VH-VL binders against q9hk44. Designs and how they scored, part 13

Target 1, 202 residues: q9hk44
Amino acid sequence: MNSRIMFIGGVPGVGKTSISGYIARNTDIDIVLSSDYLREFLRPFAPQESHLETSVYDAWKFYGDMSDDNIIRGYLDQARPIMGGINRVIARALANGEDLIIESLYFVPDMMDEMVLKNAFLAYVYIDDPDLHRSRLEDRINYTHRNSPGSRLAAHLKEYRTIMDYSMDMARGRGIGLYSTDDYALARQRLLDDFRKFVDRR
Below, E stands for the ipSAE of ESMFold2; O stands for the ipSAE of OpenDDE; V2 stands for 0.75 times the mean of E and O plus 0.25 times the DockQ between their complexes.

## First folded at step 4 (VH-VL; framework fv_utomilumab)

Design b22 (at its last look DockQ between E and O 0.65; V2 from the best seeds 0.00; counts 0 for: pae E 4.4 > 2)
Fold by OpenDDE, look of step 5:
Structure b22 (fold): chain C 202 residues (1-202), chain A 122 residues (1-122), chain B 108 residues (1-108)
Amino acid sequence: as target 1 above (202 residues)
Amino acid sequence: EVQLVQSGAEVKKPGESLRISCKGSGYSFTSYWISWVRQMPGKGLEWMGKIDPSDSYTNYSPSFQGQVTISADKSISTAYLQWSSLKASDTAMYYCARHEGYSYGYEDFDYWGQGTLVTVSS
Amino acid sequence: SYELTQPPSVSVSPGQTASITCSGDKLGDKYAHWYQQKPGQSPVLVIYQDSKRPSGIPERFSGSNSGNTATLTISGTQAMDEADYYCQAWDRSTAHVVFGGGTKLTVL
């Protein structure tokens, strides 16, 4: 197959959007999809049990009190329809030989087909330092989300980091590369290099 | 030149502890994973487990989980395989092998150590 | 656990084509890799990602993978090709590496 497909996961604030754009520019990939927009697209039609009408950081409320378990349950509920869509999108791109980058909060490889996983470059980006993570959430307004106050998301850092930890464990357990963006420039370059290596071996 | 050099042959008795080593050179040691593979006399290859030297994350085969410990010292580009208490059935050739630090079909072992023969007998 | 099955032995005359199969559930959805091991030596990667040859591996070695079966093909088999061959894959659900049981190729 000739298609170059990257599926990059990460919670808000880790820099996945910027990294995806950087990689796209440096690889001449024209199509970059964001799960934020996919989510909005899907919301009117999503199953009720997915609870896409609520923010991911509030999804735990459907299960009772805030807990790591309930946070993850809420996250997974929302992830199911979105990952189903992402799986189909990647499958289509593969079938047509199209290049594609998808960046997504929802990153659940277990909800994807083996054939899709075989032919796509998967990566998960994260931040180790909670304080740095908070600051980057607050600063989103200065970068990728110019009309959205970052303070709102920063208030839900706990939920995001819970999801991040869960996702990292899953990714690692599935042999997917983890990239710390504490050093953003290093992470960005490493991810680009790995993606190029992936493509070159195809 | 990429090389994996393993420690020498071992002759041990049941109940003894043992640690064998695999030293990588010619590449960035923390950029690749190291797997250990067992081959009993006249038998096939058996994957035991793997380690990411960058953070010492390990993944074991169910058959070897709790039976051995895989570790690494990235400061000296060395991976280890150890037993707390050897059994006669541990008699085998043990190989270390390198593979990429991510999947996507790159789980192939492009470089292998020369093997370490471990003989356990009373 | 995921398993790969190989025939225990395959025989071929010099100059003929040898085919070694490796079977696993939906193996075609995975990448299969092949290793050659001669007596007293370490395994050597001969095919990776189903059909790709590492540098230094003769062109007579080729591979394919579809459905539930991966195949290592050696065209114009030579005496030096006599060895044990192992297929290998990866189980994504556990991230475990899996080897086939190995096939002894005899060149008659």
Scores: ipSAE 0.606, ipTM 0.863, lowest interface PAE 1.3, mean pLDDT 93
Fold by ESMFold2-Fast, scan of step 4:
Structure b22 (fold): chain C 202 residues (1-202), chain A 122 residues (1-122), chain B 108 residues (1-108)
Amino acid sequence: as target 1 above (202 residues)
Amino acid sequence: EVQLVQSGAEVKKPGESLRISCKGSGYSFTSYWISWVRQMPGKGLEWMGKIDPSDSYTNYSPSFQGQVTISADKSISTAYLQWSSLKASDTAMYYCARHEGYSYGYEDFDYWGQGTLVTVSS
Amino acid sequence: SYELTQPPSVSVSPGQTASITCSGDKLGDKYAHWYQQKPGQSPVLVIYQDSKRPSGIPERFSGSNSGNTATLTISGTQAMDEADYYCQAWDRSTAHVVFGGGTKLTVL
């Protein structure tokens, strides 16, 4: 087997897509999958209870008033089918000896199969400074997303940071590394170094 | 050159407080987690909990949650295990051990302290 | 709560192969690590990630892990290998380290 699998989690604005591209280029990994497209693919087939037709930042509305608990409940509903799909994709890559990078908003260690936890390099990417996070969301149209204004996403900073804090707590509790992108260049280099170390240790 | 050096043996009475220490040297202290492991006389190893010295994040075994406090002072590369009120059942050898925390399942303890014997009796 | 089960003791003659087992539900889907502890001493890591040896551990130590059982194998067992051996895994559901109960290896 000896597949090189990286699964990177993070909310919008933290740079997970750009970091995934950087790592792919520096490791000669040809396959990079985004959970955004996996979610779109699953939408026609997902259970109604998953609420995948609703933006993740609105999914709390199925549970009542906005609260951290309801934001997480909505997030977990959407995460369940997507994480199930990611488990299967990683299992196939391992069985076929394929290298793979997955970057995903949906990153729930308790929903990951043990074989994923054991065989994939897992990393969670975050921004510590909320003002920097807001700024990066607002400026994103100039750098990565021409037709997705950052002001729309920045309006939901609270929901995204609630998901981020929850995801970080789960990741830390399961021995998954956390990487701050407050200094983007430093973060991507540390991630690359740790991924190489993981591959060598395996 | 990597070493974990623990504080010396302690003899205490029930109800007394105690803090024991584990000092790391020869490596980047904030790059590794520190775990505490209990071994009661003639018994096996029991994991108590761990700390990430870089931000003092802690995880506890359910059996030890609320029984002990784990802390660290990264300025002096030292982790601590503390009891507010000792019981006779706390009599044991206590080990600290380090592990990498950047990947799942990497709780293989490559270096251990020499142990601190804690005896609690009247 | 996740449990790792080891036999309490194993006896072997000098030069023979010792096998110490560690059993847990679907343990092969987790990493198993092994420690040696001699009387009055701290534990020493002898196998990590199922089958890897730390620097300084003799080649006669090897490990495997599949299905429900991890095995520590000591070939050409020597008197100096007499010790307690502990297996270890990480339990996702409780987010904590789990040790087996330990196996006393006697070399007679």
Scores: ipSAE 0.677, ipTM 0.857, lowest interface PAE 1.4, mean pLDDT 90
Fold by ESMFold2, look of step 5:
Structure b22 (fold): chain C 202 residues (1-202), chain A 122 residues (1-122), chain B 108 residues (1-108)
Amino acid sequence: as target 1 above (202 residues)
Amino acid sequence: EVQLVQSGAEVKKPGESLRISCKGSGYSFTSYWISWVRQMPGKGLEWMGKIDPSDSYTNYSPSFQGQVTISADKSISTAYLQWSSLKASDTAMYYCARHEGYSYGYEDFDYWGQGTLVTVSS
Amino acid sequence: SYELTQPPSVSVSPGQTASITCSGDKLGDKYAHWYQQKPGQSPVLVIYQDSKRPSGIPERFSGSNSGNTATLTISGTQAMDEADYYCQAWDRSTAHVVFGGGTKLTVL
């Protein structure tokens, strides 16, 4: 039996954390990792070459005025070291025959090692409706992040949706499923069913 | 039974336009990508590009980008390959083939059309 | 761009084992698929995901993929196995499909 590895991408507010918990409960996978915590772990070890002290929604400021291009540049600068760490975590899980779910803001196919691309179930979660996305950001204390105020994040909806649109475009044509959580119950069931097919088919 | 049925052989002159077709049946057309593959006389298989029929998102081989247009009409389960101006070097057999391209597919082409021979001469 | 290299031809006597190689940089980190094409016919998938056989393909067809090389193996080769064979990979990072140049299998 091979490791069962799921790597879920998505910006804040799209439901990736709650979906990853749902999948874990329904597959008996014991380990779920968030790139938010991986980022925190990395901060003390890479202060010079990492943009890890800056929130993703502020990272464009290193390049000048807010624009889609500068938002994406800042995102990719943060993604580079974190994706490197994610690649190593998945490689270890594969080598040890361990099951793993990773949910991550940082989801860049061009930065994934070939072993990840071959052996992990890759999915990207999004919300079509911007008003629903804003609402989900404002409500996150009620669902997954009890002491993290969502109103601060909702002020940065533009940055998140720019990253989301970019990530969806990057996923197209690469065999990475796009999962709309506008209907959350449908999305989580689709993800669970597709993950099970992936495990069976592989 | 899954089938990909292509349009018939074509004999054309240089400079003419052409659109050939690939009609899928026996499966959910929008659940699979369609690729086009060229085989020049006596030569091997060359991947030209692919389309997701659900939304017409297209990827082209670098060798064919700008040389052809791939499209689909999901309402009639049909994919197309089109030239605006044929050249003699376009003489070849053209195949369509399908694959699952989603999180549980790896672009193995499980079903192929019968091929459309395109001859450009004179 | 990613390239796959196959020998142009392989000859084998009936009943012997034929091996057709496909070489590409770190090909073992990708899935390799194999197609058989007889004269005047469309290609037919004979091996997918390195080593899996579609239903209807004889058990004498097998495949492997490690390092830089995928191999299609036909044991107990028969005259009906005479055909061109193509390997194919998909590079998910570029979203491109690549075919090898093909190998003509001759059964003498």
Scores: ipSAE 0.328, ipTM 0.750, lowest interface PAE 4.4, mean pLDDT 88
ESMFold2 (binder alone), look of step 5: mean pLDDT 93; pTM 0.957

Design b23
Fold by ESMFold2-Fast, scan of step 4:
Structure b23 (fold): chain C 202 residues (1-202), chain A 122 residues (1-122), chain B 108 residues (1-108)
Amino acid sequence: as target 1 above (202 residues)
Amino acid sequence: EVQLVQSGAEVKKPGESLRISCKGSGYSFTSYWISWVRQMPGKGLEWMGKIDPSDSYTNYSPSFQGQVTISADKSISTAYLQWSSLKASDTAMYYCARHEGYSYGYEDFDYWGQGTLVTVSS
Amino acid sequence: SYELTQPPSVSVSPGQTASITCSGDKLGDKYAHWYQQKPGQSPVLVIYQDSKRPSGIPERFSGSNSGNTATLTISGTQAMDEADYYCQAWDSDTAHVVFGGGTKLTVL
């Protein structure tokens, strides 16, 4: 297979959209898919217990009081159908020799098909400094989202960082690369270099 | 010239503690994971676990979780395998080996240490 | 837990093709790697990612991996190829490396 597939995970504010665009431009990959729109497409058809009608930062409410465990439970409920869809999209791209970048808040290695793990370049992007993360969420409109209020997302920094920490632990254990965007320019260059090495090694 | 050089053979009694080492040279030590592999006399290879020397993150085989400790000191490009209390069943050749960590499934070990023979008997 | 099965021994005459198999559930969906180990020596990587040869490994070594079976093929087998051969894969469910039991190749 000659397909170049990149699957980038990260929570809002870490720069995964900007990085995906940078990689696409520097590799001439024309298709960049966001799990935000994949989620909306799946919403009418998803099982009720996945709670896709609820924002991910509110999904813990189905389990009681706010806790790290309940935040992750809510996240995993939503992740399951979305990850299932992403598996199918990547399988199609591989079968057709298509290049593809997917950026996703939902990034659960245990829910990835073996074919995805084997054939896609997987990367998780994060921000180590919580103050920087809050700042980037508040200033999000200046980066990628014209009419989206970053202050609303910044109010849910705790939920997003709980999901981020969980996702990093899972990615780390599975040998998936972690890229800190505290230094954004350095992170995107390292990610591009590693993706090129991945493609050359295949 | 990439090399992994391991510490010398050890003869120990049950209940004793032990730490063996694996020193990398000729490459950027923090750019590769180090795995430990056990080979009991006349038997096959068993993967024990691995460490990323850049931040000392470890991942263990379920069979070795809690039985050994893997650590690294990046300032001297050395990884360690440690037992708090040895058993006779720990008698084996222990190898360290490096692999890339930037992609899933890249646990192909391109360079191996020469091995450390550990004999545990009373 | 996930298991890789190899025949314990394979015997070929000099110059003949040796085939060493490694079987596991849906192994073709995983990467298979192969190591050669001679008595008293460390393992040496001879094939990685199903079919790729490291620098310095002779062209007579090749690999394949499909369905449930990965195969290491040595064409024109030489006496120096006598060794134990181990296959390896990553078990995604338990997040650990799994080795096959090893195959002793005899060239006689």
Scores: ipSAE 0.627, ipTM 0.838, lowest interface PAE 1.8, mean pLDDT 90

Design b24
Fold by ESMFold2-Fast, scan of step 4:
Structure b24 (fold): chain C 202 residues (1-202), chain A 122 residues (1-122), chain B 108 residues (1-108)
Amino acid sequence: as target 1 above (202 residues)
Amino acid sequence: EVQLVQSGAEVKKPGESLRISCKGSGYSFTDYWISWVRQMPGKGLEWMGKIDPSDSYTNYSPSFQGQVTISADKSISTAYLQWSSLKASDTAMYYCARHEGYSYGYEDFDYWGQGTLVTVSS
Amino acid sequence: SYELTQPPSVSVSPGQTASITCSGDKLGDKYAHWYQQKPGQSPVLVIYQDSKRPSGIPERFSGSNSGNTATLTISGTQAMDEADYYCQAWDSSTAHVVFGGGTKLTVL
């Protein structure tokens, strides 16, 4: 099983969907999955305590006042069933010798099997400049969905950046690469190059 | 040629502060993490922690958290290991080593410094 | 905390195959790396990612990793191979590098 698996994390507005498409085209990988659709599929069946019916930027409300700790608690509640599903999907692709790219808001390596972590290329995409991040969220014609209200997402920049900072810190400690899309062209080329090195090194 | 060159041997008394260095050359310093590894006399290797020189992010072994400080100055391609107050139990050979930081499990140290012997006695 | 266990010593005759084991819970699900250290010298990477050799390491060095055990194999062992050998893995639960206790290889 010589599967080429990439699992890309990032919050809304960082360009993870666009970068995933770029990687897919340049590596001839046909399957790209979004955690947005995995989340929607899981909603009817997820445990009530996961709060998947609530937007991730509102999930802190189950814990009291807005704080970084409560934002992360809400995020992790939602992440558990989704990460469980992602782990299983990647394990299946590895067992079947299939190539796969998954892009996800939910990115918690600690919730994944060690064998999956060993055999998949994990990467986290971020924007360092908060003003650039805000402008990318506001300009929805350049991001994810045509009908996604970018101004609504921009109103929750603080929640998304708290999740981003948490995810980056966790990724760094676990040997997972970080890719700043402040320079989008440089970031996608660097990510493609590192993915190719990963595949060649196996 | 890739090299990691460490500072010279140190003889110190308990309670003194110390900073030892590891200078990288022959490669892009900010493209690799630097780890510090301790080897007590006649004993095995112990990983202490690491730093990404590009932003000075550090990660420490639980056994060394709060006992040492790892830092780096990317403008001179140098990483540091620091003690605020040395103990006799800090007597050891200290190695720096580099590794790639773009994938899980890529902590294989392809180049090592020559080591810095630190002796702490009164 | 995660532990890697190696035999303290292994002895082989010149020209024979030496096998040095490294045991850890589900170690085959992690990457194992191997270092050679001679007296008064820095460690040298001899095998990385279970089975791969760095440039300059003789072909007689090979590695494997499955289940709970990683193995460093040295075929046609030479006197120059006498050294301490250390295995290494990443402990994802604490996010740190773990070394085995080391194995002293003697060629008798």
Scores: ipSAE 0.682, ipTM 0.857, lowest interface PAE 1.3, mean pLDDT 90

Design b25
Fold by ESMFold2-Fast, scan of step 4:
Structure b25 (fold): chain C 202 residues (1-202), chain A 122 residues (1-122), chain B 108 residues (1-108)
Amino acid sequence: as target 1 above (202 residues)
Amino acid sequence: EVQLVQSGAEVKKPGESLRISCKGSGYSFTSYWISWVRQMPGKGLEWMGRIDPSDSYTNYSPSFQGQVTISADKSISTAYLQWSSLKASDTAMYYCARHEGYSYGYEDFDYWGQGTLVTVSS
Amino acid sequence: SYELTQPPSVSVSPGQTASITCSGDKLGDKYAHWYQQKPGQSPVLVIYQDSKRPSGIPERFSGSNSGNTATLTISGTQAMDEADYYCQAWDSSTAHVVFGGGTKLTVL
């Protein structure tokens, strides 16, 4: 099978939604899935201990103080059912020869099936400069959430950057590429070029 | 032309320190990981670890974690493998090899250094 | 820790097909790569990502990988193919490269 599958991770404000659209447009891939909608779909059916009814930036509250450890524990609780769903979606696309782009806040390599690691182009996008990250959140960079004001998301920059740093460490350890979006135009071109190399190599 | 050129053979005594090198040329050095591979006399290949020269991030095999240090100086396109205190059991041929770092599963080593023979004896 | 198992030796007559296996738990869900090493020389990549051949490697070299076993196949084996062959995979759980123990191919 010649399925072209891209699974891109990143926290709010890093431009993962815009990059996914750019890649889709330049590769003629028709299916782009956001973990935001997968999360909403799973919410009624997820185990209560996953706490999907709570915003990810509040999930640390189930563990005590707002420490990095508790932020990550809350994130991983939410990630488990969502990552399980993403594994199944990718497996279906591979079985049917379908092309697919998934962009997701939930990106945990240890929760990815071996078939996903083998067959999907995996990338984690991040913003190195915290001031730029705050600015992008405040300016409504996440255009898929028009009724979720950027000022509210910017108030949780610390939680998002803790998740980002953890995710980057996991990605590095598993050989997954990291892409800084501090220079957005360079990042999207590099991702497109690397995805094309991945596809051509398979 | 892509080349990985390693430092020359070493003869050492147990307890001595050593650093060997692997210099890349003919390509963008920071676009590829460098791995170190050990081959003991008459034995097979053992992966020791790797480094991304762009930020000096390292991964080590569990067997070599704490036994050696891998580093790189991207300004001179050179990766290093270092021992603080050599043992007779470190006698082996050491190879460096490159692989692409932009995708999972790209750990195929397309270019290898010529090898550095390290002999540790009393 | 993840292990790859190869037969220590395989013998074949000139012109015959040599088959070298590499076994590991669910290896077909990983990429297998293959290297040729001649005495006194560095390893040379002969097959990457299960079945792909680098530029300059003869067409008689081919590979496959499914279930628990990856196979390197050399058709019309020549005396020059006599060497040690190593398989390789990536263990995603520990983030490290694993090599098989190597197979000595003898062309008699």
Scores: ipSAE 0.664, ipTM 0.850, lowest interface PAE 1.6, mean pLDDT 90

Design b26
Fold by ESMFold2-Fast, scan of step 4:
Structure b26 (fold): chain C 202 residues (1-202), chain A 122 residues (1-122), chain B 108 residues (1-108)
Amino acid sequence: as target 1 above (202 residues)
Amino acid sequence: EVQLVQSGAEVKKPGESLRISCKGSGYSFTSYWISWVRQMPGKGLEWMGKIDPSDSYTKYSPSFQGQVTISADKSISTAYLQWSSLKASDTAMYYCARHEGYSYGYEDFDYWGQGTLVTVSS
Amino acid sequence: SYELTQPPSVSVSPGQTASITCSGDKLGDKYAHWYQQKPGQSPVLVIYQDSKRPSGIPERFSGSNSGNTATLTISGTQAMDEADYYCQAWDSSTAHVVFGGGTKLTVL
């Protein structure tokens, strides 16, 4: 059999971590990587112009006012070195016959190698309802970010949803599936089913 | 039994508007994308664009952006291709075709409509 | 923009193997799909994702895709296989489907 590789994109609060864990358990994939830790690993070596020392929700400040265009410009600056790293990690896993799940805020198919797009299952998860998204961000902060103020990420819902809308449009244009986590149980089952179909079709 | 049934042949004059249809049956219409493909007389296949009937999201080939409009009505499992003003160069066979499209490169068209011949002449 | 090149025609004797090529820059890094079209008829998918056959397509049809070239192979070619054949791939740079120019297969 070929490597089973899943690259799941989504902004904070959409349930990426929980879905990744569910898929890993149900497919017996032992390695789940978070772009949060990949970002920290890359920080000492990343180009200055990528601004990885700045939170993604503040990166628009390097370009002027808080516009959708400036939010995306800041996001893409940070995405470039991270996507480069993800490409190499996936290429290695494919070459070695290894299984891997990567979950990432940074999801830019245009920055990915064609061989990765062909051989890995890419999926983008989103929340349609903004109120539900805000609620899940608040829950995430309380349980997974104990030492960070609860309101911090929720205060940046606008920036995250701008990144989400941009990412969804790019994903659709590249034939990548979108999964709404408004119904979380349905979304994770659909994603698992589609990943299994992907593996079987190869 | 999966099938895509297209509307009948059309003979039009330059400047006229036209809408042709593609009706899906025997499957969940909103679970598949519908693409439109042009074939000029004696020529090859050209992809025009596609629609996701579940939310009417469309994607066009750069050559056809602004030249045609693709739409769908999921309540009657029908996709449409329309021109506001036809040109003689629009004379061609037009096919609709479906694909699942949940992964990169899954634009393998497993079922095609029978085609709609559009002739535009003065 | 991305282009797929096919020979305009291929001839083969009945019972022999026909080989139809489709060339594009790093095509092996993309999925190639193949369609058969007979005069006056709609295209029919004969190979998808480089090498897979849809239900109902004879076993004599096979495919491969490596480097810059995808190949459709028809073993034991029959008169009924006479048709135009089109390859297809996805162009990630413009996010659209691209078809090859087509190959007319003649069985003589």
Scores: ipSAE 0.690, ipTM 0.858, lowest interface PAE 1.2, mean pLDDT 90

Design b27
Fold by ESMFold2-Fast, scan of step 4:
Structure b27 (fold): chain C 202 residues (1-202), chain A 122 residues (1-122), chain B 108 residues (1-108)
Amino acid sequence: as target 1 above (202 residues)
Amino acid sequence: EVQLVQSGAEVKKPGESLRISCKGSGYSFTSYWISWVRQMPGKGLEWMGKIDPDDSYTNYSPSFQGQVTISADKSISTAYLQWSSLKASDTAMYYCARHEGYSYGYEDFDYWGQGTLVTVSS
Amino acid sequence: SYELTQPPSVSVSPGQTASITCSGDKLGDKYAHWYQQKPGQSPVLVIYQDSKRPSGIPERFSGSNSGNTATLTISGTQAMDEADYYCQAWDSSTAHVVFGGGTKLTVL
């Protein structure tokens, strides 16, 4: 049997953590990794130029004034070591015949190894409606992050949506599926169905 | 039964505009991407670009970016390839073909149209 | 620009095995697909995702893909297999479909 590997991307507030848990339960996959914890593990060892000690929504500050270009520059600086680590984790799972789900804010197809693109089910989750996105960020303490105030993240909606738009453009151009979580229940079922089709097609 | 049916052969002069069509039937049209492929007389296959009919998102080959326009009307399950000003070098057979779009590497074209021959000469 | 290289022609006797190669940098890390095209006809998908056969394609068609080379193999080659064969891959760096130059298979 082949490894079943899913790599889900998305910014805070889109529900990627909850969806990952749903998929894991419905596919009997035991390992679910969050890039939040991978980032913390890498921080003591990452190059200074990656700026992993800084929140992703503040990383543009190393480049001057706030702009879409500087937001993406800061995001990509942080993404490089994290994506490098994710490539290695997926390669290990493939070599060992292990099943794995990874959910990540950092999702850069150009930084993914070709073997990852070929062998993992890749998906990007997003929220189309910015007002809904803001509401879900403000309410997140009630859902997944009890000690991380949602109002702090909602203040950075602009930065997150710039990263989201950039990530969606890259994903779509490279044949990676996009899933709107404006209707959360529909999105998670569609993701599950497509992941099952992917596994069956292999 | 799944079918892609293309419009008939065209004979045009340089500088004229042209739009050719590819109509899908027997499947959910918005569930598959449509690609356009050129084959010059006696030559091989060249990928021109593709469209997702659900939202009209397009990707083009660098060789064809700005040379043609790909569009679709999902209400009639039809994709289009259009030139604003034809050149003699556009003389070729043009094929449409479908593929799935939910995963990397799924650009295997399982169904093709019959082709539209476009001849551009003075 | 990423390129796929095929031999222009391959000749085989009836009943023998034909092998058509498709070469590209680290092609084994990509999916290779194969099409058959007979004169005056549209291409027909004969192998997808390196080694899988669509419904209706005879079992004598098989495929492999490793390192820099994908191979289409036709066992017990028949006169009806005479055609042009094209390989295809997706170039992730430029987000484009790439075709090989095609191979004319002659059954002599």
Scores: ipSAE 0.651, ipTM 0.854, lowest interface PAE 1.7, mean pLDDT 91

